# VH-VL binders against p78833: the designs that were tried, part 27

Target 1, 198 residues: p78833
Amino acid sequence: MSFPASTHVYIAKIIGKKGEGDKILDLLSKVNEHVLKSEPFTKTYYFARDAKNPDYIFGLELYDSKEVLENSHKTSNPFLAFANYLTSTHAPLAEPLQLLNFKVVDGHLDKDNLGPDAKDYVLYTEYTGDSATLKQQLTVNPKADTSLIIHSLDDPSLYAVVTRYSKSGIEPGPAEISGATSVSQQVIYSGVGFLNRP
Below, E stands for the ipSAE of ESMFold2; O stands for the ipSAE of OpenDDE; V2 stands for 0.75 times the mean of E and O plus 0.25 times the DockQ between their complexes.

## First folded at step 26 (VH-VL; framework fv_patritumab)

Design Y3 (at its last look DockQ between E and O 0.79; V2 from the best seeds 0.00; counts 0 for: pae E 4.4 > 2)
Fold by OpenDDE, look of step 26:
Structure Y3 (fold): chain C 198 residues (1-198), chain A 119 residues (1-119), chain B 113 residues (1-113)
Amino acid sequence: as target 1 above (198 residues)
Amino acid sequence: QVQLQQWGAGLLKPSETLSLTCAVYGGSFSGYYWSWIRQPPGKGLEWIGEIYHRGSTNYNPSLKSRVTISVETSKNQFSLKLSSVTAADTAVYYCARGSPIWADYFDYWGRGTLVTVSS
Amino acid sequence: DIEMTQSPDSLAVSLGERATINCRSSQSVLYSSNNKNYLAWYQQNPGQPPKLLIYWASTRESGVPDRFSGSGSGTDFTLTISSLQAEDVAVYYCQQYYDYPLTFGQGTKVEIK
């Protein structure tokens, strides 16, 4: 699989207060419906929960360009409803919303076209270190159903790897890289969104 | 330099359980997959399985029902258990280190342990 | 499973001459996204564990003499010893790490003619 150079990767880290996870996902589900119907430029719109914290929502989004993200996706009514809720007087967030911008380095999303499943093991790992070293050392895993390497557009020292083994019961790494620090988060599919579409 | 030292019983009777341990010195234990590989006398190499330092495992389907690989990260050690052994399990058993970032080629090996199964 | 088949099973070569070992995989071990071949070569001396020679089909491990080279892509690979030395007498194995289970070729014995 290949990705156009203009592909924009958006990572969302949403930490809700206790019990807010379901409401957040409900709103994201509405956004997803709109994405499926009206946003052909959205390649991936995938949301998962932290394996240990159901109120921590992780989002992996891929767009044909940053422009369509900013001027189309973020201007949609369902998205605005979601955003309004997060910033409402209800104050559903436990921590500030984190939105990270990446580009694709290498990888594949769903090699067997199985789709996401709640039984999947999915790991998101951030690597921080020398950019040249990380670029050289990070390699996709062809054995994984999803193996995506992305580079931060906000911090040149930051790379991330998304790995998924579909229904295998296998922990998807990560390997450590000498001279770099890594932080991993295991997530499970929330039922909202997709990894790939035609 | 990274060194792998392995030990365990080398003589077994049929139906017994093979048990080997590998200890890693001179390098990081974390961040790698660690494998067991065996070689019957005069024959080729067979990959048995691997374990990550966090405990996740992958096994060869041919041996999965009888194989258990475990890890003790605090000691930089990992172990192999193979149950219900037969003469067909007679081999030199090697522990080895896989490369990082999902590349399972083996750059460091133990010296091997001959395990003979005989009645 | 990806089956690895080496040829020949044994090879006798004169000192200083070229030795060529072939390895074929039943499925491609080339990953299209990064254009890397998930293929390694090993040398094994009697009574010793295998020694890594080549990985990614063509990258020499540190300390491996220049006379050893790996080539090929997809399903067909070759290990070449440009000028056979006495210490090169050994059994050589190819190995794929593209998919589980990891598998090795049956080995090629290299001897001096």
Scores: ipSAE 0.023, ipTM 0.661, lowest interface PAE 4.3, mean pLDDT 92
Fold by ESMFold2, look of step 26:
Structure Y3 (fold): chain C 198 residues (1-198), chain A 119 residues (1-119), chain B 113 residues (1-113)
Amino acid sequence: as target 1 above (198 residues)
Amino acid sequence: QVQLQQWGAGLLKPSETLSLTCAVYGGSFSGYYWSWIRQPPGKGLEWIGEIYHRGSTNYNPSLKSRVTISVETSKNQFSLKLSSVTAADTAVYYCARGSPIWADYFDYWGRGTLVTVSS
Amino acid sequence: DIEMTQSPDSLAVSLGERATINCRSSQSVLYSSNNKNYLAWYQQNPGQPPKLLIYWASTRESGVPDRFSGSGSGTDFTLTISSLQAEDVAVYYCQQYYDYPLTFGQGTKVEIK
């Protein structure tokens, strides 16, 4: 499937203090309810836990445009409640919230519309290197249930890839790209969110 | 220049386990999928399965119950075991590199090992 | 499984003449978003392993003579040898890498007429 050129990708890295992951996800669950009912412009709203630390929350979000993200999603009451908790005097985060802005290069989010599952193998990889080289060498994997290639709007040297397999035991590693460095993070679907709108 | 060298026993009796090893030279072992492919005498090619250098595998469903592919990363090697062989498993067995890592066409091949299963 | 069917099984071509080998997949191997066909061609000389000729249906591997070309899309593909040379006597295979399991055509033997 092609993505419109205006598609805006958000990668959220929410580094919770010990024990905070459940509360962060509970609040995101309420945002997700609002997204499903009221935000047809939000095409993907997917949250997972880091495989090694369950209080670290990963988000993959796709919007029809940056404008609807900023002016509609981020101004909704459930989002504001979530944002207010994160910045409250309770101080639930171990590190400042990271919200990374990307555009889609190519790919698909949920082949065969199977929906996300906690048994999925999901790998998020960031690549830093020559932009033309990364664009040429990063290719879609049609065999994966998710294969999404994204390019940073703020750092032209940064690409990222989201890969997901729903079949147990399949754990593809990140592509090795000559002249680039990479950082990978395995994540586990949290039960909050969706890849394609139901 | 990437080179794949393979070895293993070439003559087996029925019910034995086929065991082959492939070593990778002159290029990166890391970041690639590595495959085993076989060719019965006078016949076409059959993909057996693949392994990522960290151990993740995909197998041809037709062989899955009998196949194990393993990796020894410290030696840049991967191996094939095929259990309970019969005469139908007589073939030349090749190791090959998938390239690029997300696509599985095969740009480098071993020279092949003929495995014969006696009657 | 995606079944790959080649035609003909065997062909004889005079030196310097055009050889044409066809490959059909039982389902499309085109990923429409990037417009790439996940299809490769191999040459296998007697007693040798297969050698990659073409990938993504039409991209020639480095070092492969320009007389080899690939074309087609979706389910129907062609390997063309524009001017057959003596060293081109071999068996040729197509292979899809769109979906698991990876599969090859049954092969086409090319001979000098």
Scores: ipSAE 0.313, ipTM 0.764, lowest interface PAE 4.4, mean pLDDT 90
ESMFold2 (binder alone), look of step 26: mean pLDDT 93; pTM 0.956

## First folded at step 27 (VH-VL; framework fv_patritumab)

Design DK1 (at its last look DockQ between E and O 0.05; V2 from the best seeds 0.00; counts 0 for: pae O 12.1 > 2, placed apart)
Fold by OpenDDE, look of step 27:
Structure DK1 (fold): chain C 198 residues (1-198), chain A 119 residues (1-119), chain B 113 residues (1-113)
Amino acid sequence: as target 1 above (198 residues)
Amino acid sequence: QVQLQQWGAGLLKPSETLSLTCAVYGGSFSGYYWSWIRQPPGKGLEWIGEIYHRGSTNYNPSLKSRVTISVETSKNQFSLKLSSVTAADTAVYYCARGDKLWGDYFDYWGRGTLVTVSS
Amino acid sequence: DIEMTQSPDSLAVSLGERATINCRSSQSVLYSSNNKNYLAWYQQNPGQPPKLLIYWASTRESGVPDRFSGSGSGTDFTLTISSLQAEDVAVYYCQQYYDWPLTFGQGTKVEIK
């Protein structure tokens, strides 16, 4: 599996106030419906809950380009509704919205085309360190159905790895990389979105 | 530097359960998969299974029904149990470190423990 | 399972001469996305555990003499000792870590001719 050079990876970290997770996901579900119907340029639109915090929503999005993200996806009515809710007077967020931009370094998504499942173990790990070192040491796991390495467009010292084992009971763990620090987040599929459309 | 020390009973009778423990010193226990590998006398190497520090395991299908690998993270230790042993299980058993970011090659090994199964 | 087959089973080489060990996998251990071969080589001396020599098919482990080199891709790999030394007498194993279960070649015994 290969990715075009123009592929844009968008990581969303949405931390809602207590009880806001469901509403956020409902809105994202509406966006997802639109994506499925009207956004063929969206390869991945996957949302999960933090394993420890159901109101912490994690999003993995892949687009054919940043241009379609900015000029098509983010201009859709469902997305605007979602965005408006986040910035409404209701103030549903417990922390500021984090939107991170990445490029694909290497990897694959949903290799076996099993689709996302709530029983899957999905780990998102951010690595911070020397870019050359990270680029050299980070590698994909062919044994995992999802193994994606991405490089931040916002911070050259930041890489991230997404690992998933589908219905295997195997919990992926973050590898320690010499000379780098890492922060990991285990997430659980929320029922909203897809890793790779057919 | 990373050191693996292993111990356990070296002589068993058929049908007994093999039990070995490996302790990790001088390095991080987290971030790696820890494996057991055995080698019958004069023969090659057979991978038995591995465990992550959080408890996730992968076993060789040839031994899966009899193998249990466990971990005690607080002690930086992991253990192997192999039930219903036969003479075919006579081997030197090694613990090893692997899977530094899915590079499941083994850069550090224990010294090995000879386990002999004899009636 | 991915079967690993080494050849020859034993090899006698004169001191200072080149030793070549081959390893074949029953299926490719090259991952297309990163073009890495999930293949390692080990040296084992009597009474000792295996020692890692090469990983990713061609990357030499720290401390390993430069006379050791790994090459190959896909299903065919080679470990080369450019100039055999007395201390190189050992059994050598290839190992794939592309898929579970992890598997080793049957080993190649290298001796001095």
Scores: ipSAE 0.444, ipTM 0.822, lowest interface PAE 1.3, mean pLDDT 94
Fold by ESMFold2, look of step 27:
Structure DK1 (fold): chain C 198 residues (1-198), chain A 119 residues (1-119), chain B 113 residues (1-113)
Amino acid sequence: as target 1 above (198 residues)
Amino acid sequence: QVQLQQWGAGLLKPSETLSLTCAVYGGSFSGYYWSWIRQPPGKGLEWIGEIYHRGSTNYNPSLKSRVTISVETSKNQFSLKLSSVTAADTAVYYCARGDKLWGDYFDYWGRGTLVTVSS
Amino acid sequence: DIEMTQSPDSLAVSLGERATINCRSSQSVLYSSNNKNYLAWYQQNPGQPPKLLIYWASTRESGVPDRFSGSGSGTDFTLTISSLQAEDVAVYYCQQYYDWPLTFGQGTKVEIK
């Protein structure tokens, strides 16, 4: 399953204040309903909680292009309601919203169409280093249910990898790459969103 | 250079538990998958299972009900236990280092330990 | 399980001649989008542990002599020793790492004629 070259990957890091995770996810659930009904150009719309802090929300989103993300998804009424909450005087975020733009290098999102599950072990790792070295050394893991390699559109030195296993007792580990640094985050599917369109 | 040194009892009776330890010298223990692989005398190789340095494991389904692999990261060691052995478990047992990313092929091996299970 | 079958089980080759070992997998071990074959080759000399020769079907491990080469894709793979040396008398194994459990071929014994 190759990805079209125009595929746009969006990583959202939404750091909610204490107690805000549920409300953020409730609003994202309404956006997801709109995505499923009205946005065939949105191929992945997946939200998870940080494994250590349930108020930190991680988003993995794939669009047919950056154009449809900016001009169609971000202009929808459910998205605007969500965005308005995040910027409201209630100030639900502990840190500024972090939105990262990537292109797909290689991989797959849901082997055998198993769907996301809260029991899945999911790891997101960012690598910073020489772009050619990272492109050469980062490889797909066919044994994983998700193995996605992405490259930043804004920072040539930044790659990221998403690895997901649905099997009990299996934990994807962050790999070390010579000459690169890495930061990893374990996340747990929130019940909001999808990896492949149902 | 990386060296894997392994030890454990080489002679067992049926129903006993096989127990082997592998220590890693001259290189990093962290960031790698570590495997046990066995070879019956005059036969081919069978992958038993692997452990990531933080403790997660994956086992060959054919042995899963009897196998435990564990890690002692402070000592740069990992171990194999195989319960309820029979004569069919007679083999040379190797520890090995998996490749950097996914632990899928093995660039350093221990010298092997022959474990004989009496009939 | 992905079954790995090697042929022949043994072969005898004169010094300086070519040795060819085939490995066939029961399922493809090629990930088509990156065009990588998840396949390795090992050499095992008598009384010693296996030694990695080749990974990704055709990439030589550092320090492995140029006379060793790997080829093939999908389900059919070949290890070639272009000019057999005395130290190449060993058993050779292929191994797939496309799916769990990791599996090896049954081995091919290479001897001097």
Scores: ipSAE 0.483, ipTM 0.829, lowest interface PAE 2.8, mean pLDDT 91
ESMFold2 (binder alone), look of step 27: mean pLDDT 93; pTM 0.953
ESMFold2, look of step 30: ipSAE 0.478; ipTM 0.826
ESMFold2 (binder alone), look of step 30: mean pLDDT 92; pTM 0.953
OpenDDE, look of step 30: ipSAE 0.000; ipTM 0.527

Design DR2 (at its last look DockQ between E and O 0.62; V2 from the best seeds 0.00; counts 0 for: pae E 3.7 > 2)
Fold by ESMFold2, look of step 27:
Structure DR2 (fold): chain C 198 residues (1-198), chain A 119 residues (1-119), chain B 113 residues (1-113)
Amino acid sequence: as target 1 above (198 residues)
Amino acid sequence: QVQLQQWGAGLLKPSETLSLTCAVYGGSFSGYYWSWIRQPPGKGLEWIGEIYHRGSTNYNPSLKSRVTISVETSKNQFSLKLSSVTAADTAVYYCARGDRIWGDYFDYWGRGTLVTVSS
Amino acid sequence: DIEMTQSPDSLAVSLGERATINCRSSQSVLYSSNNKNYLAWYQQNPGQPPKLLIYWASTRESGVPDRFSGSGSGTDFTLTISSLQAEDVAVYYCQQYYDYPLTFGQGTKVEIK
């Protein structure tokens, strides 16, 4: 446990229609500008594209608490402009916006404070299984530049891991946990956001 | 009980390519990292690299330009190729199983293959 | 690279007596938030592959006799054989798995005096 217990984690899955990824990221870049200037309570605000489909946007967001996420971030003008685009008559999403709520179990976001890079190899893995088994067996990988273990606030059987390597020739593989199922997604940093506040 | 069996040519000339194969029996191949480690006669151990069963690799930077590790998952096998060998590459080569989470330490080892590179 | 240095290079210990092997890493291998040391110990008998004895600095692998114990934290680690047996004549290696590349100590040869 390197994080305060109140830390609130959002995993955002933004499934854009063909050609929508750039516009979604442009709007998120404006939210990121506001986050940097006005939201010291937002500790991570990181956006990437799915490696298989560049119009599918992955977000990793860390807030000091659920309260600041709900009452300050989600009420900001740049966020509302982004949300209004997503729900507009243009209908830019192929699937409804998916927002997953987690707490931190253990880990680190940017081991050497190198910052995110488009050449990073980043893997997001969801694990479903017995909560006690997953808690016991999922361990931080200190060799990774990012190794973050999170537990769902909505589904006790769900854990997730974010693993990132900036070093060339190293690719994260998902841990295999006996009795659990897993789904992995490779993502590529979009140029929008940060892992540690600059 | 997990066992690792390894084979390949044991005598090479300088500039040839070393090629070894390791087969995994009595346990799961999936979900583990698989490593190659070498030991010159009378010397210590050097980690060469690892491969995840789905093909992702990590190599020792000192050898990266000459090393290829590959996997044949349908046969529960993985292989080492080391190009442009010299007498300094003479060693016993071991395959080993890394821990299930990220291949950190090695709980099962092959018996070793002595590879000699002539002068 | 994290350099692993063992001491002594060799030692002779009377049958039934205590053997102590030190391992020092050039950088800490302790992950502070989980309080785990990413360090393992191996035994290698002549003509055989290495055998895992200890991981996480102090956790004994299944089937390893109780006379083997590991201790230490950060950069300084110790393998102790509390009552040396004839079968314990071997070379012992420490290994870190905190950062790439994975590295081993140079080895410590243990003999019966």
Scores: ipSAE 0.380, ipTM 0.782, lowest interface PAE 3.7, mean pLDDT 90
Fold by OpenDDE, look of step 27:
Structure DR2 (fold): chain C 198 residues (1-198), chain A 119 residues (1-119), chain B 113 residues (1-113)
Amino acid sequence: as target 1 above (198 residues)
Amino acid sequence: QVQLQQWGAGLLKPSETLSLTCAVYGGSFSGYYWSWIRQPPGKGLEWIGEIYHRGSTNYNPSLKSRVTISVETSKNQFSLKLSSVTAADTAVYYCARGDRIWGDYFDYWGRGTLVTVSS
Amino acid sequence: DIEMTQSPDSLAVSLGERATINCRSSQSVLYSSNNKNYLAWYQQNPGQPPKLLIYWASTRESGVPDRFSGSGSGTDFTLTISSLQAEDVAVYYCQQYYDYPLTFGQGTKVEIK
């Protein structure tokens, strides 16, 4: 599996206040409906909950380009409704919204087109270190249904890896790389979104 | 330099439980998968299973029903239990380090522990 | 399971001559995404654990002499000792880590002719 060079990866970290996770996901569900119907340029629109915090919403998004993200996806009415809620006087966020921009280095998504499931083990790991070292050492996991390596467009020292085992009972663990630091997050599919289109 | 030291009982009777422990020195315990591999006398190598320092395990299906691998991260140790042993379980058992980054090849090994199952 | 089959089971080679060990996997261990072969080679001396020689089919582990080389892709792999030395007498194993369970070849015994 290969990705066009223009592919843009968008990582969303949304930390809601207590009890806000459901509302956030409801709105994202509406966005997802629009994406499915009207955004063929969106390859992945996947949202999960942090395994430890149901109000921490993790988003993995892949677009054909950054241009369609900015000028099409973000201009949709459902998205605007979502965005407006996050910035409303209700102030649903416990922490500032984090939106990270990445490019695909290597990997695959939903290799066997199984679709996302709440029983999946999904691990998101960020690596920070020497770019050359990380680029050389990070590799994809063929044993995983999803194994994606991405490089930050915002910070050249930042890479990330997404690993998914689909209903297999296998729990992925983050590998440590000498000279690099890592932060991992286990996430659980929320029921909102997709990893790949049928 | 990374060193794996292993220990446990080397003589068992049938139906008993094999128990081995491996301790890691001179390197990071975190960030790797730690495996048990066995080798019957004069035969090849069989991968038993692995454990991540956080406790996630993967087992060889051929042994899954009898194998338990555990970890004690605070001690940089991980252990193997194999229940209901038979003569077929007679082997040298190795602990090893693997999967630096999706690479389940083994760069460091323990010296091995011979476990003999005899009635 | 991915079955690993080595050939020959035993090999006798004169000192200074080339030793060639073959390893075949029942399915490809080449991953198209990164074009890497998830294949390793080990050397084992009597009474010792296996020693890692090669990983990713062709990358030598640190400290391994240049006379050791790995080649091949997909399902067929080769470990070559360009000039056999006395200390190279051992059993050699290939191992795939493409899929669970991890599996090894049955081993090839290399002896001096």
Scores: ipSAE 0.454, ipTM 0.835, lowest interface PAE 1.5, mean pLDDT 94
ESMFold2 (binder alone), look of step 27: mean pLDDT 93; pTM 0.954

Design DR3 (at its last look DockQ between E and O 0.62; V2 from the best seeds 0.00; counts 0 for: pae E 3.4 > 2)
Fold by OpenDDE, look of step 27:
Structure DR3 (fold): chain C 198 residues (1-198), chain A 119 residues (1-119), chain B 113 residues (1-113)
Amino acid sequence: as target 1 above (198 residues)
Amino acid sequence: QVQLQQWGAGLLKPSETLSLTCAVYGGSFSGYYWSWIRQPPGKGLEWIGEIYHKGSTNYNPSLKSRVTISVETSKNQFSLKLSSVTAADTAVYYCARGDRLWGDYFDYWGRGTLVTVSS
Amino acid sequence: DIEMTQSPDSLAVSLGERATINCRSSQSVLYSSNNKNYLAWYQQNPGQPPKLLIYWASTRESGVPDRFSGSGSGTDFTLTISSLQAEDVAVYYCQQYYDWPLTFGQGTKVEIK
């Protein structure tokens, strides 16, 4: 599996106030419906909950380009509704919205086309360190059905790895990289979105 | 420097349960997968299984029904249990560190423990 | 399972001469996405655990003499000792970590001719 150089990876970290997770996901579900119907340029639109915080929504999005993200996806009515909710007077967010831009370094998503599942173990790990070192040391996991390495377009010292084991009962663990710091987040598929299109 | 120390009973009768423990010193226990590997006398190496510090395991299918690998993170230790042993289980058993970022090659090894199964 | 087959089973080489050990996998251990071979080589002396020599098919572990080199890709790999030394007498193993279960070659015994 290969990704075009233009592929844009979008990581969304949405931390809602207590009880807001469901509403956020409902809105994202509407966006997902639109994506499936009208956005063929969206390769991945996957949302999960933090394993420890159901109101912390994690999003993994892959687009054919940043241009379609900015000019097509973000201009859709369902997305606008979602965005408007986040910025409404209701103030559903507990922390500021984090939207991170990445490029694909290497990897694969949903290798066996099993689709996302709540029983899957999914680990998102951010590595911060020397770019050359990280680029050299980070490798994909061929044993995992999803193993994606991405490099931040916002911070050259930031890489991230997404690892998924599908229904295996195996919890992926973060690998230690010498000279780098890491922060990991286990996420659980929310029922909203997809890792790859059929 | 990372050191693996292992211990356990070296002599068993058939049908008994093999029990070995490996302790990790001088390095991080987290961030790696820890494996057990055995080697019958004069023969090659067989991977038994691995465990992550959080408890996730992968076993060799050939031994899965009899193998249990456990971890005690607070002690930086992991253990191997192999039930219903036979003479075929006679081997030197090694604990090893693996999975340097999905590279399940083994850079540190225990000294090995000879386990002999004899009636 | 990915079966690893080494050849030869034993090798006698004169001191200072080249030793070549081959390892073949039943399926490719090259991952197309990163073009890396999930293959390692070990040296084992009597009464000692295996010692990691090479990983990613061609990367030497720290402290390993430069006379040791790994090459190959896909299903065929080679460990080369450019100039055999007395301390190189040992059994050598290849190992794949491309897929579970992890598997080793049967070993190649290297002796001095």
Scores: ipSAE 0.350, ipTM 0.791, lowest interface PAE 2.6, mean pLDDT 93
Fold by ESMFold2, look of step 27:
Structure DR3 (fold): chain C 198 residues (1-198), chain A 119 residues (1-119), chain B 113 residues (1-113)
Amino acid sequence: as target 1 above (198 residues)
Amino acid sequence: QVQLQQWGAGLLKPSETLSLTCAVYGGSFSGYYWSWIRQPPGKGLEWIGEIYHKGSTNYNPSLKSRVTISVETSKNQFSLKLSSVTAADTAVYYCARGDRLWGDYFDYWGRGTLVTVSS
Amino acid sequence: DIEMTQSPDSLAVSLGERATINCRSSQSVLYSSNNKNYLAWYQQNPGQPPKLLIYWASTRESGVPDRFSGSGSGTDFTLTISSLQAEDVAVYYCQQYYDWPLTFGQGTKVEIK
């Protein structure tokens, strides 16, 4: 369950206007089909809805490198169709697209290779604080089906954790880190994407 | 300085429901997992289950059908109910604090409550 | 379940001598990427609740005397009391926190010979 050092993590926050979530996911489904068929360098391509607002889409994406993300994934025809819709005069977004760049610190994506499920409890938490303290205190939870610790490439004070339990009604709480601020978002798997390549 | 104080009925008949409460003093209730662990007389320890301060639970599969753990956050308390008890449930029951991150190991324990189920 | 097996079940040691307690897990409790062992040790004096001694296999809890040390990795772990004292007469338990359910060893009773 190690990750190559070049692994590039993308967190996508796609805040759709009322009623736009389904269309955004339909287009991402087409991108996912292309990813599965043609992008062996895309190791994770996972999309979920915000638990409180189904038109807000959360993405977790892992690539072999930033280069393949920028030069291969983002230049594919299905991605361009998706991107063109998001920037079209239809204006489907309530807020500008947010694309956050991270590297993997530690963890795993699908402990038992069960695949993502809409019944999963999934929590995404961002931590802001002293980088050395956060790196030392954030540890992997082997009991979780996903336990991923990532560090921002653009903001050294920012870490994030993705925690997922596939069954049992367990709701992971955000870890409490002394001296750090945290923000959490619960998400629900949309049916689009994968955690480990099938 | 963190202290866990526990109480509840110590003598039960078969088929009754065991009910214990644990109150937390001298520390934060929030941000932790809270566990119940039992020990039959002269025997080892069995983890019963845990609750996160926001109410999420996870139970030992061996007991899951009979166990309910609940939280009263306003009172810094959590409780154990074990239904349909038998003599096999006779044990000292402990409440314990899990570590702050994932509740993995237990740094503070209550003094224990002996619960005897008559034969 | 990850089963935890301790040996011996009981151990008699002279005051001032070394006591060694072994703990074996049915599956590895090492997360290889971070090299952390999800393993703790507890001491339980008669009539008292368990007390945390060691976590992460080898890290002593605050206030635990230096004579207690933990070692091992993967499936095989050891608690060592380098010079047994009278207050160390207790039952000792290992506990894994790698997977659900959390499980304890059956215990090792340490007595003075």
Scores: ipSAE 0.425, ipTM 0.805, lowest interface PAE 3.4, mean pLDDT 91
ESMFold2 (binder alone), look of step 27: mean pLDDT 93; pTM 0.953

